# VHH binders against Iron-regulated protein A (irpA), part 6

Target 1, 312 residues: Iron-regulated protein A (irpA), of Synechococcus elongatus (p12608)
Amino acid sequence: LITNQTIQGFVDQVVVPSYVSVAAGATQLEQALQTYQQAPTAANLEAARQAWRVARDRWEQTECFAFGPADSEGFDGAMDTWPIDRQGLKTAAAQPVEQREDSRKGFHAIEELLFAATEPTLSDRQHLVILATDLTKQAQGLVTRWQQASDQPAYRSVLLSAGSTDSAYPTLNAAGTEIVQGLVDSLSEVASEKIGGPLETQEPDRFESFVSRNTLSDLRNNWTGAWNVYRGQRSDGVAAGSLQQRLQQQHPVIAQQLDQQFATARQALWAIPEPIETNLASPRGKVAVLTAQTAIAAVSDTLERQVLPLVQ
Short names: E, the ipSAE of ESMFold2; O, the ipSAE of OpenDDE; V2, 0.75 times the mean of E and O plus 0.25 times the DockQ between their complexes.

## First folded at step 1 (VHH)

Design b7 (framework vhh_nb_b201)
Fold by ESMFold2-Fast, scan of step 1:
Structure b7 (fold): chain B 312 residues (1-312), chain A 121 residues (1-121)
Amino acid sequence: as target 1 above (312 residues)
Amino acid sequence: QVQLQESGGGLVQAGGSLRLSCAASGFTFSDYAMGWYRQAPGKEREFVATIYSGGSTYYADSVKGRFTISRDNAKNTVYLQMNSLKPEDTAVYYCAREGYYDILTGYPDYWGQGTQVTVSS
């Protein structure tokens, strides 16, 4: 099922461009927060909030391939630990950010200071610039780890060397397993934890981006990331050598089912009333959220039970 | 410049058929998923059908078994064949290009002007 073209497309058309987009978004957020610090107007606050949403949305598209450096070298922890330590964050400004626990930095620390109050304080504005500077450094570091060799090989090279004797991926199918397992794990977590947790308890504040009311966007971008990996590119269409194209050629019945399930999940997610945090308890909102949970779980189940065996 | 132009709407009796067409220009048509949406009087716009670049299709439950979406990449056209029409199908039908699935661009990212379909009882 998996070819060298499948792996190259995954890395060069999806993973690397996605991390580059995250780094650009983090840089724009840092610049918006610097502008807001210098001129704390309502317009500059709204621009900073919008820049955070953009960077957050791009980051959420990378969750389905959080293996490798994002996991093993702590980038995910540094950028996206949740829940945060709200009390510790209040006193953390005096501590160098690189010495802080992950629960006192990253996307959700910025979210707390930027969105929890009607207007951030002077101290909050100074602290936001520090946090955004670190977020940018983490995002740039992740791009560098995939693209450039240093005291260890670039992770792009590790994955593209699949099938070589000394590779971490001893066969093309080993790389394919990593890719498909990432999709399974990401979509399973969306259905069972990200949606399932708040849905079961009927507690909107259990949604990860509750403070900013960005959770529905997070979920939609989790779907988008998985869809991009399946299609082998971030632009619309089906990339040559992609998992979708290979399935359509060799296992058309599975491909038809999976294509329909992705479409059903997309429709369900886009039908949820905005914001999800305030609509969870309404009869219409609860049905829409449950429908989306079921549809996303179905995609994960088909990937695990029908696609994963094809790459093992 | 992306443009989507619908045609084929009109008045039809219940149980009848209509075929809607959407001519697309300004982009590489074969690379994009295309969809149909509709808006009935006093209601919000709702999804009808999507066809992906690879040919896979998805339908709203209300139209499954009655409507068929198809495409002709040589003509840059997407079609909606509507059979067994019901008065409840009365709506303005919109052709849409499904976007890059990025929250920045929205999904769908381009809409046609719409074509009226009226089903008499």
Scores: ipSAE 0.000, ipTM 0.181, lowest interface PAE 13.9, mean pLDDT 88

Design b8 (framework vhh_gocatamig_d2)
Fold by ESMFold2-Fast, scan of step 1:
Structure b8 (fold): chain B 312 residues (1-312), chain A 120 residues (1-120)
Amino acid sequence: as target 1 above (312 residues)
Amino acid sequence: EVQLVESGGGLVQPGGSLTLSCAASGFTFSEYALAWYRQAPGKKRELVAGITSGGDTVYMDSVKGRFTISRDNAKNSVYLQMNSLRAEDTAVYYCAKEDLYYGSDTFDYWGQGTLVTVSS
């Protein structure tokens, strides 16, 4: 199923461009927060909030390939630990950000200070710049780890060397397994934890981005990231050598089922009334959220039960 | 085949009003978000107003209170009512349909556009 073109497209058309987009978004957020700190107007606050949403949305599209440096070198933990330590965050400004626990920095620490109150305090504005500077450093570091050799080879090179004697991926199928497992794990987490957690407890504040009311956008971007990986690019159409094209060629019934399940999950996610956090209060809202959960779980199940065996 | 056809543009005096219409075909209209974008000469396209399948609306700050987006699912149409028009509203206005696969902030089909000129 998996070819060198499949791996190259995954890395060069999806992963690297996605991380570059995250780094650009983090940089724009840092700049917006610097502007807000210097001139704390309502307009600059709203611009900073929008910049956070853009950076967050781009980051959420990377959840399905959080293996490698994102996981093993701590970038995901530094950028996206949840839940945060709200009490520790209040005193954390006195501690260098490099020495803080992951629960006192990253996207959700910025979210807390930027969105929890009607407007941030002077101390919050100063602290937000420190947090955004660190987020930008983490995002740029992740791009560097994928593209540039240092004391370890660039992770792009590690994946592209799949099937070589010295590779961490001893066969093309080993790389394919990593890619498909990433899709399975990310979509399973969306269904069972990100949606399933709040559904089980019936507590809206169990939605991950409750403070900013960004959770629905998070979930929609989780779907978008998985779709990009499946079709092998972020632009329109089906990329040559992609999982989707290879399945269409070799396993057309599975491909048709997956294409329909992705479309059904997308329709269900986009049918949920905004913000998702209000949907637990009504039978209609609960049905919409449950429908999306079921549709996303179906994509994950098909990938695990029917696609994963084809690459193992 | 997805088609979006804009109409209603024209020349109007500052302070005047125009209603833009977009007629859609080739998809189940009621299931998709639609938006109005505009592009002035030498500038990038920008979102003016959007409406979700459920009827929730968003507006850019400079048009809020002056423009109203609405939809008529029975007629497969989306509208932009523009009041208190200003010289800076001069642009080509585009209707856009939500991309099924890329999220509601990404639009996969664009109409030909309709020109709005606000001048004396």
Scores: ipSAE 0.000, ipTM 0.112, lowest interface PAE 20.5, mean pLDDT 88

Design b9 (framework vhh_enristomig; at its last look DockQ between E and O 0.01; V2 from the best seeds 0.00; counts 0 for: pae E 10.4 > 2, unsure alone 64.6 < 65, placed apart)
Fold by ESMFold2, look of step 2:
Structure b9 (fold): chain B 312 residues (1-312), chain A 121 residues (1-121)
Amino acid sequence: as target 1 above (312 residues)
Amino acid sequence: EVQLLESGGGEVQPGGSLRLSCAASGFTFSSYAISWYRQAPGKQREWVSTITSGGSTNYAESVKGRFTISRDNAKNTLYLQMSSLRAEDTAVYYCAADTYEYWSEDSYDYWGQGTLVTVKP
């Protein structure tokens, strides 16, 4: 099922450009926060909040390939730890960001200072620039880790060496397992934790981006990231050698089912009105959220039960 | 109206050089990352290079060391300096700007119409 073209497309058409897009978004956020610090107008606050949402969107599209350096080298922790230590964050301005616990930096630390109050204080604005500078460094570091060797090979090279005797992926199917498992884990987490947790407890503040009211965008971007991995590219169409194309050729019934399930999940998820955090209170909103949960779970289940065995 | 217009394509001998330009209008060019993509005959459109609003550059492995991306924010223009060109660089080259809304079904980018680069055998 999995070819060298599959792995190369995954890395070169999806993973690397996605992390480059995250770094570009983090750079824009840093610049917007610098502008806001220099000129704290309502317009500049709104621009900074929008830049955070854009950077967050890009980051959330990468969740299903966090299995490499993002996890093992602490980038995911530094960028996306939640819950945050609100008390420690409030008093941490003098602490070097590089020495802080992950709960005092990253997207959610920025979210807290930028969105929780009507407007950030002068101290908050200074702190936000420090946090955004670190976020940019982490995002750029992750691109570097995929594309440049150091005392470890570039992760692109690790994946593209799949099937060689000295590789961390001794077969093409070993790399394929990692790719498919990443899809399963991301979509299962969306259904079971990101949606399922707040539904079970009926507590809107269990939604991950409750403070900014950005959780629905997070979920939509998790779907988009998975869709891009499946089809092997970030633009319209189906990439040659992609998981989708290979399944269409070799297992067309599974591919047709999975294509339908992705489309159904997309429709259900985009039918949820913003913000998802308030929709738990109404029966109609709760039905929309439950419908999306079920549809996303179906994608993950098909990947796990029918696709994953094909690459193991 | 957002517009991206590529130019500078043409025919070149192997080992030759070419500079592509992308003129941008209708948005705040300096605030966004701008990328080059290419689509070779019979291939998918692939990412080539990105330059961030802060000036950081990244390249696909296939072009690293041979291509240089740059921007002139005063002229709203993106450049791609290509050197040591090979037959496999033959493609339509597109510039793309990432100016989409914070939520998106796809990675939504504005795209140019493309400029053809042909590297003779």
Scores: ipSAE 0.005, ipTM 0.463, lowest interface PAE 10.4, mean pLDDT 88
Fold by ESMFold2-Fast, scan of step 1:
Structure b9 (fold): chain B 312 residues (1-312), chain A 121 residues (1-121)
Amino acid sequence: as target 1 above (312 residues)
Amino acid sequence: EVQLLESGGGEVQPGGSLRLSCAASGFTFSSYAISWYRQAPGKQREWVSTITSGGSTNYAESVKGRFTISRDNAKNTLYLQMSSLRAEDTAVYYCAADTYEYWSEDSYDYWGQGTLVTVKP
């Protein structure tokens, strides 16, 4: 199922451009927060909040390929630890970011200071610039790790060397397994943890981006990221050598089922009333959330039970 | 109204150079990352290079060391300096403003019309 073209397309058409987009979003957020610090107007606050949502949405599209440097070198922990240490966050302003626990920095630390109050304090505005500067550094670092050799080979090269002697991926299928497992893990977490947790307890504040009311956008971008990996590109259409094209050619029944399940999950996610945090308890809102949970779980299940064995 | 207008394409011999320009209007150019993409006939559109609002640059492996992206915020203009051109670089080149709105499915909401680069075999 997996070819050199499948791996190259995954890296060059999905992973690297996605991380570049995250770095661009983080830089824009940093600039918006610097502007807000210098001129703390309502308009500049709203621009900073919008910039956070953009950067957050782009980051959520990368969760399905959080293996490699994102995981092993701590980028994911530094950028997206949840829940955060709310008690420690405001008192940590004087502590260098490099010396902080992951729970006192990253997207959700910025979210807390930017969204929890009607407006940030002077101290919060200064702290937000420090956090955004670190977030930008982490995001650019992740791009660099995928593209540039240092004391370690570029991770792009590691994946593209799949099947070579001494490769971390001893076969093309080993790389394929990593890619498909990422999809399975990401979508399973969305259904069982991100949606399932708040749904089971009926506590809206258990939604990960409750403070900003961005959770539904997080979930939609988790779907978008998985769809991009499956189709092998971020633009419309089916990329040559993609998982989708290869399944359509070699396992058309599985491909038809999976294509329909992705479409059903998309329809269900986009039917949820915004914001999800305030609509959980309403009868129509709860039905819409349950429908989305079931549809996303179905995609994950098909990937795990029918696609993953094909790349073993 | 957002407009992106590419120019500078044309025919060159292998090993030659071209400089592409993208003139932007209708948005705060200096606040956004701007990218170059390309599409060869019968092939998928591929990312080429991005420059962030802060000036950081990133390149696709296929063009690294040969292409240089830059911006002039005073002129609202993006550039792509292309050197050591190969037949494989033949494509329509697109300027794309990275103005992604939250809940948008696409990362690039504003695209230019493109400029054709032909590297003769």
Scores: ipSAE 0.158, ipTM 0.630, lowest interface PAE 6.5, mean pLDDT 89
Fold by OpenDDE, look of step 2:
Formats: sequence, C-alpha cells, structure tokens
Structure b9 (fold): chain B 312 residues (1-312), chain A 121 residues (1-121)
Amino acid sequence: as target 1 above (312 residues)
Amino acid sequence: EVQLLESGGGEVQPGGSLRLSCAASGFTFSSYAISWYRQAPGKQREWVSTITSGGSTNYAESVKGRFTISRDNAKNTLYLQMSSLRAEDTAVYYCAADTYEYWSEDSYDYWGQGTLVTVKP
C-alpha cells in the first residue's frame, strides 16, 4: 500500500509546506504584535488578533503529524501546550521565555493576553512580543529540523530513507504506520478530548481556544490537516501515490467508505453554529457538536480498524 | 558610563549562606528589571532570579526556597541572599539589567563581570 511516492508526497507536499506556512504565520504574528506594542491602537490590536488566528489555523493543520521532532524535540510542547498556567503567566515577575515551562508560552499564552477582556497593558504588550518571538523561533526550528541536517539528519531524509538499512523506519510500511497512526490518534483526540471533554461536562471553557472563541476554527483545521495527509497534498485533488489513491486502487471499498466519512465529518463540523463555545449548551448546538464528534470518530475508527492493519 | 559590579562571592561550605551584591551606575536603575544569572564550569549560563521594577520576584526551580532576590533603588543595588548552599550552586554569578520584564536571555541591556561562588567542604 505504501510506496516511496506516498512518503515523498506526504513529506514534500504536506508536512514541510505546512510547517513553512506555520513559520510564516508566526512571523506575521510577531510583526503584528511588534506593531501593536509600538502603537497600541484598536486597529493594531485587531490586526494582531487576526494574525494569531491565521497562525493558529495553520498550526492546527499539522496536528496529525506531530510525530518526530515536534514531539521528541519539544516543539509541540513549546508551541501548543494546553491548558496554560494562567496564574504563572500573569505573574509580573520576569522569566526568560527560554526557561519557562511549556504552559507559560506558545499559542495559548499569547491567546490569554491578546484576547483578554481588558486591553493589554504595556507589560502585556511587551510580554506578547517576547512570546511571539519565541513562537517564531520554535516554528522555524521545526522547519529547519525537517529540512536541514545538523548533528542529526533532516527528518525529511529519515522518512524518505524508509526501508533502507539502519533507517529509523526499517520498512516502507513502518513509515506508513507512522503516518496512519498519526491520523488515527489526532482524529481520535479531536473526537474524544477536544470535543468530547467539553461536550460531556458541558463546560465551554474546556475548549482549547475558548478565550479567542477560535475552537471551531481549530477543529475544522484539524479536519483539513487530516484530509491533506490522506490526499497527499494541500491543494485540491488527490496526489499520485497518496494514501487515498493507493486505497482507491487496492481497496476501493475502504476508500469509498473513508471518503464518505471524511465528507460527513466536514459537513458536520461546518454545520456547528458559531461560535461553538456559546452554542454548546443549546439544543441545536448539542446535536451539531455530537454529530461532528461522531463523524470524526468514525473516520478515526475506519483508519484504525481497516487501514492501519494494511500497513502493519 | 553604565556599570554593573557584582561582589560578595567567595568560598563557603555546603549548607552555608552568602549574600551577593550588584552595584549599578550610569542608568535609571529603578526603571529596570534586574536579574541574576550563573554559569558553572563547563555549563551554559542559566537564569537564577529576577526582580522587576515593580518589585515582583521570580526564581528558578533549583533555587526556590533557598535564594532571595531584593533591590534597593536608593542605593542602586541588587542583592541575592543565598542559603542552604549546595555544591551545584558553584558558579560565576552575573547580574543583568533589562527594561523589559519578560525579556529573552540574549536581550539584556547590561551585564556585570560576575563574582565567583564556590561551595565545597
């Protein structure tokens, strides 16, 4: 099922471009926050908020491949730890961002300050710039780790060498397993935790992007990221050698089912009333959120039960 | 001329106490967050503690409960009271000043020359 073309498409058409996009988003956010710090106007605040949303959306598309450097080298933690330590974050005492726990930096730390009910103070604005600078550094570091060799080979090369002697991936299927498992785990997390937690307890503040009211966007971008991996590209269509195409060729019944389930999940996610945080308790909102949860879980289950065994 | 001058370093036994001072001149001391850093032999420099212009304090986990940072704006002096000293506290201790309260290690405006603290039996 998995070929060199599959892996190459995954890496070069999905993973690397996605992380490059994240780095670009982070850079723009940093710039916006610098502008806001220098000139704290309402317009600049809104621009910074928008920049955060853009950068966040791009990051959420990478959720399904947070393996490798993102995990092992701490980039994911530094960028996207949740929940944050609100008390620690609000402490006026200085701590270099490099020395901070993950719960006191990253997207959600920025979110807490930038989307607060009250306008950021001078100290907050300075803090925001520092946080954004670090975020950019992390994002760029992640890109570099994938693209460039240092003391370790570029992770791109690690995946592309699957099946070679002494490779971290001794077979093509081993790499395939990593890819499919990433899809399974990420979508399962979306269904059971990101959506399931708040839905079960009916506590909207358990949504990760509650402060910014950006949770629904996050979820939709989680779907988008998974869909991109499945298709082997970020643009419209199906990439040659992609998981989707290979399944269509070798297991058309599974492919059809999975395609339908992805579509159903998309429809359900985009049917949720905005914002999800304020609609969770409404009858309409509950049904819509549950529908989306179920649909996303179905995708994950199919991948786990029917696709994963094909690459193991 | 801007100057940060650390003093108070020396040899001390484990469990002992030591008080470091950092005398500042040439800038508006009261407007700065002031920090202590330390560098052990063969290791990277690490953050120890910061006191903001407003008087808020923060500490590295390794020194919490043992070290106390304070400042006297009238004297333009930063202090670090160290107690329950350990061998791993052996390092050159530096003071650094920053106009930003949450700034990066590499972005401090001013650095001192350091004072050596040696903890050994």
Scores: ipSAE 0.015, ipTM 0.261, lowest interface PAE 7.9, mean pLDDT 92
ESMFold2 (binder alone), look of step 2: mean pLDDT 79; pTM 0.788

Design c1 (framework vhh_ozoralizumab_d1)
Fold by ESMFold2-Fast, scan of step 1:
Structure c1 (fold): chain B 312 residues (1-312), chain A 120 residues (1-120)
Amino acid sequence: as target 1 above (312 residues)
Amino acid sequence: EVQLVESGGGLVQPGGSLRLSCAASGFTFSSYWMYWVRQAPGKGLEWVSEINSGGSSTKYPDSVKGRFTISRDNAKNTLYLQMNSLRPEDTAVYYCARGYSYGSWYFDYRGQGTLVTVSS
């Protein structure tokens, strides 16, 4: 199922461009927050909030491949720990950010200071610049880990060496297992935790991006990221050597089922009334959210039960 | 030899319109996300717009949303920015930028820029 082209397309057409996109978004957020600190107008606040949403959306597209450096070297923890320590964040303003617990920095720490109140205080504006500077360093660091050798080989090279002697991925299928497992885990988390938790308790503040009301966008970008990985590229269409193309060639029944399930999940996610946080309790909102949860779970289940065995 | 050449900048009065063009060469234009970014006098770079490789998805910050429209013509390797209802705060050097090519950190290329001055 998995070829060298599959792995190269995954890395060079999806993973690396996605992380580069995140780093660009983080840099733009940092600049917007610097502008807002210098001139704290309503327009500059809204620009900073929009820049956070853009960076957040790009980051959410990467969750399905949060293995390797993102996991093992702490980038995901530093950038996207949730829930945050709200009280610790307020008292840690004077503490150097690199000495802070993960729950006091990253996307959700910025979210809290930027969105929780109608207008951030002077202290919040100063703190936001510090947090955004760290977020940018984390995002740039993740790009560097994938593209450049240092005291360790570039992670791009680690994956592309799959099947070579002494590789961390002893076979092409070992790399394929990482890719498919990432899809399974991320979509399962969306269905069971990101959607399932708030749905079961009927507590909208359990939605991860409740403070900014960005949760629905997070979920839609989680789907988009998984779809990009499956298709082997970020642009429209099906990449040569992609999981989708290889399944269509070798296991057409599984491919047809999975293609339909991805499409059904997309339709369900885009049918949820915005914002999800305020619509969860409405009868129509609850049905739409449940429908999306079921559809996403179906994609994860097919990947785990039917695709994963083909690459193990 | 990647080249991005912006044109269409100039002096315009508040409330006016201007259309920027970016001629791309030396790469497969239709395979890349493209961006407009700007730098106002004495300020840092600001993202203005983005468009996916096929032209079906566009994004804007609130500062220009509803006023600016990004578009592309892949057959002509050209990126456009239609700017309407221009304001003095839109005064900046505007850059066409290519992003996300293999081996890049951010925008791996941006053009030399075109100056847009909005004044009475």
Scores: ipSAE 0.000, ipTM 0.109, lowest interface PAE 19.4, mean pLDDT 87

Design c10 (framework vhh_nb_b201)
Fold by ESMFold2-Fast, scan of step 1:
Structure c10 (fold): chain B 312 residues (1-312), chain A 122 residues (1-122)
Amino acid sequence: as target 1 above (312 residues)
Amino acid sequence: QVQLQESGGGLVQAGGSLRLSCAASGFIFSSYAMGWYRQAPGKEREFVATITSGGSTYYADSVKGRFTISRDNAKNTVYLQMNSLKPEDTAVYYCAAQTFGWSYTPTGYDYWGQGTQVTVSS
């Protein structure tokens, strides 16, 4: 099932461009927050909030391939730890950001200071610039880890060398297992934890981006990221050598089922009324959320039970 | 209120086996990713194994093929089966829980246990 083209497309058409996009978004957010700090107008606040949503959406599309440097070298923890330490964040402004616990920096620390109050304080505006500068450094670092050799080989090269002597991925299927497992874990987390957690506790503030009311966008971007990996590219269509194309060629029944399940999950996610955070209070909204949870779980289940064995 | 309680540690000879258990209470266990970390004297906490809410497992290279992580949602318990133990496996083993996903970094987790000592003699 997995070819050199499958791995190359995954890295060069999805992973690297996605991380580059995240770094650009983080840089734009940093610039918007610097502008807001210099001139704290309502317009500049809204521009900063919008820049955060853009950067967040791009980041959420990368969750299905958070293996490798994102995980093992702490980039995911530094950028996207949740829940945050709200009380510790208030006292952290005087501490160098590189010495802080992950729960006091990253996307959700910025979210708290930027969205929790009607207007950030002067102290919050100064702190936001510090946090955004670190987020940009982390995002650029992740791009560098994938593209450039240092004390370790570029992770692009690690994956592209799958099947070579002394490779961390001893076979093409080992790389395929990493890719498919990322999809399984990401979508399972969406269904069981990101949606399932708030539903089970009946607490809307358990939705991850509750403070900004960005949770539905997070979930939609989690689906989009998984769909991009499956298709082997970020633009519309199906890439040559993609997991989708290879399944259509070698296992057409599984491919048809999975294609339909992705489509059903998309329809369900886009049918949820905004914001999702208020849907737990509405019987009809709750049904829409449950429908989406079930559809996403079905995609994850098919990937784990039917696709993962094909690459092991 | 929230508790993670490790058990099953002890002294074992090289080549032996131990099974660690982590009993969880005070939160909805099935919604959490569960992990094991270890810390040897004078070292930082290092990742050992994790199991997601969906059942997917990941292992550190140093334990792959020797250790198996599993969970029992009915008992709110996560297990670490440790086989072919080596003296370099000697450490305090910590159970950790995270609301969504998992992390190799110890600071990313919501809840931590008190730890259980594993000592492997040569």
Scores: ipSAE 0.000, ipTM 0.160, lowest interface PAE 15.7, mean pLDDT 87

Design c11 (framework vhh_enristomig)
Fold by ESMFold2-Fast, scan of step 1:
Structure c11 (fold): chain B 312 residues (1-312), chain A 120 residues (1-120)
Amino acid sequence: as target 1 above (312 residues)
Amino acid sequence: EVQLLESGGGEVQPGGSLRLSCAASGFTFSSYAISWYRQAPGKQREWVSTITSGGSTNYAESVKGRFTISRDNAKNTLYLQMSSLRAEDTAVYYCTRGSIYYNTWGFDYWGQGTLVTVKP
């Protein structure tokens, strides 16, 4: 059964801190790219590339709760549209970023300019600062949208009002359904699309972060985000009122199965040879990728078939 | 070859209903999450609804309680039952393989779209 504490923990211990972490990462990336623009050394390029990986990893931990403002208000589209319009990106520098199509901005536009060549041109360095400034604005906007009322109520308040009159979530279980559905959809998509697409076609460039070779880190952070939601916090342990604790108390057999399946999926993901893009076709890499796909699909299946009915 | 073909769009009055269909071919339909997106004139494409391979459904806040997504795996067909239609629902509706949780608007395959116009 979902409680007020379950919803509050989800928002205050997982969602909001995750978005705050993304905004901090975006700000650090912006600063690194400003430094690189002023002093285009190999060291500053590497620092900027590392800052992008950190911000990207934090963003990937939020995918299992992409409902609400991230989706409905266009933050996800503005920050993480893929594939990008590579040709349009080359000519887009003169166009205000707020007026650009989503395929010409965001994480993957930055990825293209930062990683595709051995080193960015002067034009690329100027363009990267513009893109990173917008990414920071989007990330800060998403934090604000969850925490502060404006012409719409703060989304934190929307979720915490579950069960109240006129709430978008008419019962506590309606909010619980949104949370569990996010886990199901996210993990199913990791197994069937993020891993399954490139595996089926045997085309490594079908991996979303192929240009930076960050795909395996993306997948590992998708798992981490889902596990944080399940445990009700981003730190180690089990939070009071979390899905994990509530299942342990009311449905211990399901809880034990799910705990084991999360652990199996983690072991499988961390066993994949780095980088996944290069190792997809190798015999060892192919077996490891298939093993991870199966393990992640099993977590999604248990959540959908055994947990989702408990919150309806 | 993967193909998605939308149908069922048209003109309706506010409060009316329409049923959209998406016929899929060239892949194992039952193994994939399938989504509906829409694009209104002058606006960006927005997610409407997803149904997973297991049949679980999720909806954009603006359509919850008014739209119902379903699938028929035997017919390789996705449906969107739309009720209580509003002027703001006027858009081209697209079927795509995948879900919002792939973290992208550029899914593997998109259909051609079907136009829904809500006119008083």
Scores: ipSAE 0.000, ipTM 0.200, lowest interface PAE 15.3, mean pLDDT 87

